# VH-VL binders against Large ribosomal subunit protein bL21 (rplU): the designs that were tried, part 9

Target 1, 133 residues: Large ribosomal subunit protein bL21 (rplU), of Prochlorococcus marinus (a2c733)
Amino acid sequence: MAEKPAAKPKAAAAKAEAKDQSDSYAIVEASGQQFWLQPNRYYDLDRLQAAVDDTVTLENVLLIKDGKNDTTVGQPYVKGASVELKVMDHRRGPKIIVYKMRPKKKTRRKNGHRQELTRVMVQSISIDGKALS
Below, E stands for the ipSAE of ESMFold2; O stands for the ipSAE of OpenDDE; V2 stands for 0.75 times the mean of E and O plus 0.25 times the DockQ between their complexes.

## First folded at step 4 (VH-VL; framework fv_nezutatug)

Design s11 (from n3d with heavy chain L103T, light chain D50A A91S)
Fold by ESMFold2-Fast, scan of step 4:
Structure s11 (fold): chain C 133 residues (1-133), chain A 120 residues (1-120), chain B 107 residues (1-107)
Amino acid sequence: as target 1 above (133 residues)
Amino acid sequence: QVQLQESGPGLVKPSQTLSLTCTVSGYSITSGYYWHWIRQHPGKGLEWIGSIYHSGSTDYNPSLKSLVTISADTSKNQFSLKLSSVTAADTAVYYCARSEWETFGYFDYWGQGTTVTVSS
Amino acid sequence: DIQMTQSPSSVSASVGDRVTITCKASQGISSYVAWYQQKPGKAPEPLIYAASSLQSGVPSRFSGSGSGTDFTLTISSLQPEDFATYYCQQSNSFPYTFGQGTKLEIK
């Protein structure tokens, strides 16, 4: 079985043109990165300091789309907005082979590394305690 | 080679608890995979019931409304399904299956299935 | 829940034919689609994952394509052992869901 790329899927990449664009999502900021998150989706994030089955709440929400309702844009964050993640599992990601060369020909080498990941499921996206559809 | 085999009673009375066990051979259930229960209603499609990981973490289909529990017995290399308060709607062939982290919920090995009938 | 709709519900074909089965998701699911083959009285067998990746040991006449909401399973030259029911499944969103199945029958 061939492996798929070791990267978290972005919610935006899962949108289909055939859909009427009424789906809910949030864009959140964590560790200097932006994440597109949709309810009930699984995502692989850089290792979180949380136990399996814990709930992690993200409050730096940059934007929320509530189905066919208007989009709420933060300045920079949407007040009262949060995304609740359930921690599913922790794992080292697939081994990535890196080839690096320096100006000298004998510095070519083959390296491998792994990223530590936490798989989460988006349980809810809410504003002032009210969950989005 | 990985093999999965379901076992349990073929007949359960309404309102009782259904208990099924999946025995895994050729691979340790603690070695980094997700283990699942999936059922198929007579003449109908497939329904994912839930999963357990080696960490003990479980995930259940919300349509089963807190009636399902999945647990693992690592000493026997088994995982089990308990479904409480069964009705005729729970009559189905029950499969256990495996998936990998990298492929998400792709089921690459399945048991042969066990038929469960719920009747008085 | 994401609904997976297969078409056709059944198809009659002859050995050597090219057969195409489609699967539509009610929401975008990127490439997180798998295909399974099921023969009467048997468990489903894995065929394709990540929309287009062939399971080890599956003949090259099987191929998958698509992304987003529209997915296709193709059998380039149908063989006698290919008469079965085929199911698509999404693994992008919780809970995992399957299509209703397409029965491939001999003509």
Scores: ipSAE 0.537, ipTM 0.773, lowest interface PAE 2.1, mean pLDDT 83

Design s13 (from n3d with heavy chain L103S, light chain A91Y F94Y)
Fold by ESMFold2-Fast, scan of step 4:
Structure s13 (fold): chain C 133 residues (1-133), chain A 120 residues (1-120), chain B 107 residues (1-107)
Amino acid sequence: as target 1 above (133 residues)
Amino acid sequence: QVQLQESGPGLVKPSQTLSLTCTVSGYSITSGYYWHWIRQHPGKGLEWIGSIYHSGSTDYNPSLKSLVTISADTSKNQFSLKLSSVTAADTAVYYCARSEWESFGYFDYWGQGTTVTVSS
Amino acid sequence: DIQMTQSPSSVSASVGDRVTITCKASQGISSYVAWYQQKPGKAPEPLIYDASSLQSGVPSRFSGSGSGTDFTLTISSLQPEDFATYYCQQYNSYPYTFGQGTKLEIK
């Protein structure tokens, strides 16, 4: 019962806390969610349709912070901005029990699934082809 | 218990390829861990070389990326390092190590190290 | 790359002393810091992960603290087996980087 289940407090906390003036990052919109991403750091995202070692490019960039504390805010997206991710691995999280019933007669069906995740490395954050550092 | 053991030639000539193997016992390399190569130059600090995961995905230190290849042989429960075009600067003790998914990059098990000298 | 700078480069101490070693990162790394102990001719051994979490089997006289850019390893009461070189390491950002080491020597 010790077990440390699905919570990723360390990865999420580190992501939230690394806001120093010298840090570069992007806030990106994908599939209705916003992601705060720094270059050269791993993140676990909801499953992406890509193979291991593929590069995925995210183009709906809401905000970019250059390491010089310059901030570019999109309206809604920053023109020419993109984030390149390398797919490292696919992972399934803890099992979730889903209970379904049919009308007329109660039919107990227990169907389990796991949250599917993709681990990615942020290879670059760029604006007009120029990488941030 | 998990044990890691490096093996390979102790002497390599300049411009040749250095090949080292890490044998893992007590745990399967396909069980969701990261496996790493780290080296230590004589009288100097530690340098991370690169990593491989059970999926076959690799990450390399950018300073060495064009020269390094890490691969796995799951049937032998081994992973290997190839470093091409070696020079005297590649003389070091080479370690293999493990990290877990939740604290990837923290090396919780290390091999004993193998000394590699690059000379003619 | 993130530079990890350790202070001091060496420290001389006696058994029973309280010893502190400091590590500074060139940019914010949250709590993604590990500490390792290395004795001559041996591989590094893990002591601390996530800045303050003690590795299983490591004596409680070892402790770590810090977040962001400044980190400290403390040995509360030095024992004979603690004379070694200590390294900090960040694993917040790729590539992973180590400090240059602090050698703990007998006075």
Scores: ipSAE 0.339, ipTM 0.735, lowest interface PAE 3.4, mean pLDDT 83

Design s14 (from n3d with heavy chain L103R, light chain D50K F94W)
Fold by ESMFold2-Fast, scan of step 4:
Structure s14 (fold): chain C 133 residues (1-133), chain A 120 residues (1-120), chain B 107 residues (1-107)
Amino acid sequence: as target 1 above (133 residues)
Amino acid sequence: QVQLQESGPGLVKPSQTLSLTCTVSGYSITSGYYWHWIRQHPGKGLEWIGSIYHSGSTDYNPSLKSLVTISADTSKNQFSLKLSSVTAADTAVYYCARSEWERFGYFDYWGQGTTVTVSS
Amino acid sequence: DIQMTQSPSSVSASVGDRVTITCKASQGISSYVAWYQQKPGKAPEPLIYKASSLQSGVPSRFSGSGSGTDFTLTISSLQPEDFATYYCQQANSWPYTFGQGTKLEIK
């Protein structure tokens, strides 16, 4: 097959603008913790009380960065902001093994447990119904 | 260890539904993995079509809108792709693929591919 | 959608050469890029995940680097079995997207 020609100047300019807007995110408070979330990306969170394919809306949004545009900081929450999550799956996380060395005996002990997790996809981050770019 | 094998008709008429099946061996399709359909157009490159999750739920490439359905048959350890209202643009090699839970979006095993031609 | 652009589209090299293939994303994708090798008539095979992590069983002459928008795949000492088409893919955002491919040919 012949080599494809280089992109035209208009396409290059569009790519530069898209690149500048790729770092959109929200910082959200959920379950006593803060999460950094980007649109159209999956995350593993502590087990949620929701069914697979359910939509969960988070409204305690601490900060929104809209690409290269302004950053909006909440006081404490950004008014009218929300993050919409789709539940993808539930599972147990990796087994955590804790090793303890007994004093004087040099004996190793191990205890283990697994964290329960929910995988979510960030469907949208919005302010007053307008999605981030 | 994991083997994926695509099967289905190699020729489909325009406006009909394209149906393909992926048979998985070595692992259960419900056992901690995501299963995907990916196609390769002549000269256009690779396009992710959609996935079925460990839990049985699905997600699809928005560019294919409501035209695509992926389903699983756990008794046969298979998952299937249906594309409705096909056109010549759907002519491609179709692959099924797997991703691990901790590497979702990274395709670690692929089927050998099946060629589908859409023509009258 | 995030567009992935590879350079060059084709490269000719000899056994023993160092070969570098570049991939550019239209948006920042952190380190979430994979590289695949495809030989004629065969399915793509994974080489690299998360920009620089080598897939199990892949020879150490393959390496990946980069972050943000610019990524490279390097083959440090080309072997006869390495002549193939190479694809990059972003795994940062849905829908997942691939580069157009780079064909590595015998000089």
Scores: ipSAE 0.416, ipTM 0.741, lowest interface PAE 3.0, mean pLDDT 83

Design s15 (from n3d with light chain D50A F94Y; at its last look DockQ between E and O 0.04; V2 from the best seeds 0.00; counts 0 for: pae E 14.1 > 2, placed apart)
Fold by ESMFold2-Fast, scan of step 4:
Structure s15 (fold): chain C 133 residues (1-133), chain A 120 residues (1-120), chain B 107 residues (1-107)
Amino acid sequence: as target 1 above (133 residues)
Amino acid sequence: QVQLQESGPGLVKPSQTLSLTCTVSGYSITSGYYWHWIRQHPGKGLEWIGSIYHSGSTDYNPSLKSLVTISADTSKNQFSLKLSSVTAADTAVYYCARSEWELFGYFDYWGQGTTVTVSS
Amino acid sequence: DIQMTQSPSSVSASVGDRVTITCKASQGISSYVAWYQQKPGKAPEPLIYAASSLQSGVPSRFSGSGSGTDFTLTISSLQPEDFATYYCQQANSYPYTFGQGTKLEIK
């Protein structure tokens, strides 16, 4: 019997798979989204309830890739894995403009909104207290 | 128009603290940009020292983290670098620089640089 | 730390020449590369960001390309004011690191 292949990972995980295989990273789940995170790199996330310079720890880690090409896949989360983030700044992101046409009027309606974001720096990615090199 | 100007002593004795200030003109340092210190060693090229955000948060090059402090004085529209326990290896031209929020690691405006020599 | 290696370390060229400078990262950095021009006694000036985006006010004869680990800065028709030292920089992760520089000299 042939085993059916597993479904491809979500877009964030697929993007991470396209990176150089020697790079270290984690894929984490937060607020219904997946994030691909590298050590010592900043990222913009949906607004977090944390003050500037606070440390936020994410424990719903779906996958860790060590720089040694060791990969640990969660079921669904990697036990003992965590990502430590430092809050750098709170900001509004670019305005997103959405155009909608109403069937009855056939008129384009322009809607705009801005995201509230928190910029974080990935300080460490660890499993069982051991940081990735 | 944004202008950055470094100032501080040109000569510092070994083991002392180097203190440099960057004065920003034409733009508020609290207005959503990021501010950086970068140095250039004779023959060794460019080295990023550290950054300060408009929020006051700082990040430093790990090779210098225990020795470096960056702070801001919003009333004077300045930010400053303090580098403790200097040695001859800290002899360099020191630059301050700016980056935009979406281009944080890209330095789009630089000061003219100030030469610092560490010697007795 | 990500090491940035430039080649050549020095190049001699004439006005009107096409000049290419390369930069190699020790690990994948996507397109997070900047290029700077530095003239003697002056601060570096930004030329390119995000590997291929031209900085505002920079002449169109400058272009950047590459992704991953290999990057190139090209000057399509060298002008007298282009004789300078050029640096690449990775903006992927802390600490930000620069190449050792390429000195462009008059032939």
Scores: ipSAE 0.602, ipTM 0.822, lowest interface PAE 1.8, mean pLDDT 84
Fold by OpenDDE, look of step 5:
Structure s15 (fold): chain C 133 residues (1-133), chain A 120 residues (1-120), chain B 107 residues (1-107)
Amino acid sequence: as target 1 above (133 residues)
Amino acid sequence: QVQLQESGPGLVKPSQTLSLTCTVSGYSITSGYYWHWIRQHPGKGLEWIGSIYHSGSTDYNPSLKSLVTISADTSKNQFSLKLSSVTAADTAVYYCARSEWELFGYFDYWGQGTTVTVSS
Amino acid sequence: DIQMTQSPSSVSASVGDRVTITCKASQGISSYVAWYQQKPGKAPEPLIYAASSLQSGVPSRFSGSGSGTDFTLTISSLQPEDFATYYCQQANSYPYTFGQGTKLEIK
């Protein structure tokens, strides 16, 4: 009577699927510009009318990519989509020198500009109140 | 992939000007990144020297501001460091590095570093 | 200038150990902190940015935390390749400044 070899318990390797949050992103419109935003990353936007540590919600989301799901493209915006930002700091960008010459008018203007910026941290990207993983 | 490579003389005499160049490959220096020089004195920590943006805007460490010039040559995809009136205190490994605009101040790519010795 | 004070300056540990390195800023710098690993004769390599964001390609055993003035780098289970010098850096304002470093040595 050949002893039936004991079935090795299938170690359920719970591969903790490290939610590669790195693959989710949104394209948003802010201050007339488009930004590629990922969760838990920092970005410099044009100066926001918010205080440091405030939460700002962007609703003008043009596109959402969930790392595991299909890309959702808005027309012009993705309905129900939002990006929550935490204001981290207000700062000034690098100095840009703008030189304008009008040859026919013999006018030359040299202006220095520093853009006012707000550094934000992307807290979450959500659709219909559900945060993307 | 972005690659940075430092080049320049490994030996500089006191009171002379140290000149280094960082050659960037895989990315244009005009693509909206910040480019940095950082040095490390033997057995010491890291010291940020300065930065340049593609617009030509520069920022320098106040401790070195009077002695440092950073410039960019977009045609060669290079940026350079000049440090005038060097002393033994300027002996260090010099690194060039990059940071993204959105991640300003975080050095994501580094060169291998070049050793510069200040000696008579 | 913002000063970054790391502790300890040196730590001896064994493979498999949990290691924590701390960095204290002289003023509030929100989450503008990066961590770097440097091996002898090599350039620093980024580990963490924005205090807690893991750099691409960095093993998950590395983690960063903190805000304001107190920051930590944690290695959950030390591997042989992790013996190196670690640096914190503030990215809040110019001039950028680094901690003095923490040398992680094998026990």
Scores: ipSAE 0.000, ipTM 0.607, lowest interface PAE 10.9, mean pLDDT 87
Fold by ESMFold2, look of step 5:
Structure s15 (fold): chain C 133 residues (1-133), chain A 120 residues (1-120), chain B 107 residues (1-107)
Amino acid sequence: as target 1 above (133 residues)
Amino acid sequence: QVQLQESGPGLVKPSQTLSLTCTVSGYSITSGYYWHWIRQHPGKGLEWIGSIYHSGSTDYNPSLKSLVTISADTSKNQFSLKLSSVTAADTAVYYCARSEWELFGYFDYWGQGTTVTVSS
Amino acid sequence: DIQMTQSPSSVSASVGDRVTITCKASQGISSYVAWYQQKPGKAPEPLIYAASSLQSGVPSRFSGSGSGTDFTLTISSLQPEDFATYYCQQANSYPYTFGQGTKLEIK
């Protein structure tokens, strides 16, 4: 394995304050993986082709739980459901972040590889264009 | 209860290879942290030598790149420094240190340091 | 490489004084600065990360500020245990670099 050239990584600032405004969540599918997303929380996803501060919409939503007891399960996707993300940063880093978002997912170790990631903030979870509250 | 402990020879002859080991206790080196070597020259400041991530990914100070190798032995929970072709300028206190993956570049735990003298 | 220049090289102050140490980066580094305290014969210990975030267990008399190229470490009321050498360090890019140190002499 070849030595990688010296990277110019930006060290992380203090972690963003966790925002726990609801108990709603969505399970989405992206690139054959599942992600458990809650509003106003940060997640590291596979690199997205979007600029920092852009909004990205995920529409392959497998399941939505309303803050109450209502769960909507897709067949395979929940019709009209979407999750809006704000792009916070693009980075290279360890795969450990994937474990926290997908506890049952098996991740294969790659020798010498650092995963390309995009950090996002979940802005809203919506059904039929209306955000859950 | 994370503890880092440096070990290795205190005296090395010019042109030899300096070899140091950092033993980590209280936490696994495979748990998403970066592991660093930093040295402090007599009467001078601190110099970052390089780092290793548990995957084997390394980054080195460009001023030392051709001379330095950092490696990890996960079965012993250790990581090591080799510095080839040493001179008197490599006399320093050598520290191992840790940084978190999201706080990369901030050294939150340091070993006690080991003094290395390069002399004939 | 980003050069970090500390001022002053040394300072003498009395217990209870307010002490300010400055650090200047040779180029903009946002808020990616750490501060360390090193007592004689011991390893450096972290005080501040991300320019202003206090490391856990560090007394509140320590504070940090600044962004871009100019950064400060302030001790609001100097205590006898604060005798040490202080270093700033940029965490913006490889290679990570340190200031030359500021020796704080008490009394």
Scores: ipSAE 0.000, ipTM 0.517, lowest interface PAE 14.1, mean pLDDT 78
ESMFold2 (binder alone), look of step 5: mean pLDDT 91; pTM 0.940

Design s16 (from n3d with light chain D50K Y96W; at its last look DockQ between E and O 0.01; V2 from the best seeds 0.00; counts 0 for: pae O 7.9 > 2, placed apart)
Fold by ESMFold2-Fast, scan of step 4:
Structure s16 (fold): chain C 133 residues (1-133), chain A 120 residues (1-120), chain B 107 residues (1-107)
Amino acid sequence: as target 1 above (133 residues)
Amino acid sequence: QVQLQESGPGLVKPSQTLSLTCTVSGYSITSGYYWHWIRQHPGKGLEWIGSIYHSGSTDYNPSLKSLVTISADTSKNQFSLKLSSVTAADTAVYYCARSEWELFGYFDYWGQGTTVTVSS
Amino acid sequence: DIQMTQSPSSVSASVGDRVTITCKASQGISSYVAWYQQKPGKAPEPLIYKASSLQSGVPSRFSGSGSGTDFTLTISSLQPEDFATYYCQQANSFPWTFGQGTKLEIK
C-alpha cells in the first residue's frame, strides 16, 4: 500500500514547465487586439499602412517572457519594451461571399469581400534597447 | 507544374564570389510564391541559405554573416544567389526551391541541384 | 537556432517491414515539421508537412506524427523504392533547420 498522496504527473509537469520557460515571447496590444509574438516567427496581421521591408515598432507591450524564466508584466504596458516587425508582403485573405436578393426581380446579386492582411516577421523583442535571446 | 533549374560555374576559386541562377518555368516569380536557396555539403545535411519573396523582400541565414545576396530578374523569370568570399567550406550541391505563401518554410518543389567545388 | 536531431543515424530493414524514424527539436515547434526523402544523386522530395499532412502523390504507407519536440515518420510496409535517406525539418522559426538524416538500408 502506498503512504504517499495520490500520484500526480510531477515529472511530466516539471518537464513541461521547464520547456515552456525556455521560450521567449511578448503579448502586445494593437488596434484593440492582443497578439502573442515570438522572435523569428511570421504572423499575418490586419493590413498595415507600411511598405514592404519597412520596420513597424509596437510599444504597447503588455507582457514579456524571456528565456530565463523571467516574466515582466506591464502596468498596463512594460516600460521601455518594444517589438520590431519587418513587413514581408501584403496579401488578401479568404474571399467572403454575400448574396443580395431583390424581391421584385427574384434575382440574387453576388457581392464579394476579402480581408486585407500584412505578413510580418518578428525581428526583435527588446526592453530598454536590449534584445531577448 | 512548376519547374526549377539551377545554373552557374562548377568550379570557383577561394575568395571569389559564387554566382548561381535559378530559372523558373511555367509560373511568374512575382506571383504568390516564395523562392529559396538551400545547399547540401558533401555527405552531410541540408542548410537553408535564404529566401526572396514575390514582393522582392529577402531573408538570409544569419550564419552566413551577410555574405549572401539573393535577387530577382523578373524579365527572365529568374532569381539568383551571390555568395562572396568563398572558401572550401562552401563546396556543396546548391538547390533552388519553392514554398507556397500559406506553407512558408515547407519546400514543395526543388531544382535538380548544381554541384559547386571551391578549389585553387 | 533550433537544433533537429534524428535517430537512428542508419537503419537496416527488409521489404515489408514497419520502419520508424524519430526527430527531436531542441525547443517547442508545435506541429511545424516537414519530412523529406532523398535518393543518391537526386534532390530531396517532400513527404510530410505540418507533422502529419501527407504531400500530394505520396503513398499512404508514409505517415507522420508528433507535436512539441518529438516527431516520428513511419513507413508501414517498406517497399524497394523506399531505401533512401530521410530528413526532418522545422518550419517554426528562422532560420529553417534540418536534421542530420537517417539512412534506410537494405538488410
Scores: ipSAE 0.601, ipTM 0.813, lowest interface PAE 1.8, mean pLDDT 84
Fold by OpenDDE, look of step 5:
Structure s16 (fold): chain C 133 residues (1-133), chain A 120 residues (1-120), chain B 107 residues (1-107)
Amino acid sequence: as target 1 above (133 residues)
Amino acid sequence: QVQLQESGPGLVKPSQTLSLTCTVSGYSITSGYYWHWIRQHPGKGLEWIGSIYHSGSTDYNPSLKSLVTISADTSKNQFSLKLSSVTAADTAVYYCARSEWELFGYFDYWGQGTTVTVSS
Amino acid sequence: DIQMTQSPSSVSASVGDRVTITCKASQGISSYVAWYQQKPGKAPEPLIYKASSLQSGVPSRFSGSGSGTDFTLTISSLQPEDFATYYCQQANSFPWTFGQGTKLEIK
């Protein structure tokens, strides 16, 4: 009676579910404006007080969406939420011409403005120290 | 947020004048930038038609210069394209776009495009 | 007029692949080159400006390089959403001109 050799358990190849990182995002408040940020993307924010290659953390996160999971909305901010940004460059934005006319006073002012901007890369979005995948 | 929207007739007869309007919202066309018209013939690449600067200066593609007029209505925050004596070759999707040439030299905002067919 | 010669006209690739598209200008155009992505039925979307600067909101897997006459767009690791037609454009002088386009298809 030949003992049937025990079938070696097929190692379940853990299909690393490539978590579609593409669907996670945060809405943050920075410099009085709201930004929609996704990981591993670049954005221009108002000038940050940081050097190039510095990491800046934004804590004023209004909303977080973790892929296909539920959306977390803050009141006014999501507690424990943060967005890590890497400063890539400082730049000047497009020229804006501000024209002010006061008809009764015959005063006309034309001013040019270029907004100082900081190019940042979103490194991670996290809740309670856990980065969103 | 800056938004551009093309509008105009989707059908034009040969030898007539094609007229399109781009309505800009979220930014005044007098505040800066170049405002462009670009077209794409079906299955083909992109062709720059011309532009109007916020000052009112215009530039046209030499291949179309004699047929093209671009103008702006600042009161409506719109700029327009007129292409005279159209033929079947002018059938295309027409886009309006914005650029800040002095700094970046690219089209940063686009309209969704409007299809214009030249047919009898 | 400045001619932009784009190559290849089409490329088949798989998800995860590195893809490179080139554009050659008929004359020196400094760094005034932009790259666009266009999906069927949609307007082109800017990816790169001034040869190497990424547009806001563009994934870091996109990069641009080059100066003078030779320019390159690179996608380091192709994602499913990257299958589209890509165009280079010069803004050195009017008339602004585009490359012929590169259609990136799934292998």
Scores: ipSAE 0.018, ipTM 0.621, lowest interface PAE 7.9, mean pLDDT 88
Fold by ESMFold2, look of step 5:
Structure s16 (fold): chain C 133 residues (1-133), chain A 120 residues (1-120), chain B 107 residues (1-107)
Amino acid sequence: as target 1 above (133 residues)
Amino acid sequence: QVQLQESGPGLVKPSQTLSLTCTVSGYSITSGYYWHWIRQHPGKGLEWIGSIYHSGSTDYNPSLKSLVTISADTSKNQFSLKLSSVTAADTAVYYCARSEWELFGYFDYWGQGTTVTVSS
Amino acid sequence: DIQMTQSPSSVSASVGDRVTITCKASQGISSYVAWYQQKPGKAPEPLIYKASSLQSGVPSRFSGSGSGTDFTLTISSLQPEDFATYYCQQANSFPWTFGQGTKLEIK
């Protein structure tokens, strides 16, 4: 009683039942870092000033791969490209140990530090206002 | 010990709104966890419905986005599901579930489930 | 949506057997896979997250492996309490999706 209609015979040795879909992605530059962003996936960034549910648009796009088409490479940025993010949440990350980088000092202190983070969801990757989807 | 308990009607008529509540014990729903609704159709697989974050923000399965609302009542330590305009396809066992912030989308605690039948 | 396809749909096995269940994603999902065990009339219970990490309290006879599109759940020595239905689930991208399940039955 499953939704599985009779399949037509399909020829070909070792033919796959379903083709692996090529991913669409963008490489963006933000805060001196590069991020490899895929649609519909969340990422944790350094704290943004935006409110929860705000949309943040990144325009410093170094490269776009459309799964159907050739890769577009920026010089340095792809003209008209953007990545739309939704702010999901703000949170402090786990504690990390912070050390001084001065080895000749005989006194060292360990300080707890928790990085402030913003979790974002990639809503779309577009060129000239047209989403890659 | 974390406990999640679903409650609500077991029988709903077509075109009505399904309303379910999850009561959370052992942890505050504001403790930085993510709270989810997931359903299991008879003879079919599991389906993620949506999530609510401690911030109050929500995300929904695109297939249900115009029909579903998830909300929280922090004073009662509860979060709720409303699904409008139900049909027979919405007959399922409904679960509430939790994810840790660092493991979003990994459901580490589930409620017992509540069966909802959509029938005249 | 990312489709998760499990194989086999069912397995008949005896206590003490080694059992392997596979899950294939329709696109690359890195290691963002969970596995769940569900007994009749019960909610799913988490076994594995991030493809290979055991959930707290899960016996060491359970293990997971894989990355990219192909993932495996292994039970090294089947116990009576392991007869259940097993689901994989991707946590890579919205909407999160589950496999159709693999029923593990006593021989």
Scores: ipSAE 0.607, ipTM 0.832, lowest interface PAE 1.6, mean pLDDT 84
ESMFold2 (binder alone), look of step 5: mean pLDDT 91; pTM 0.938

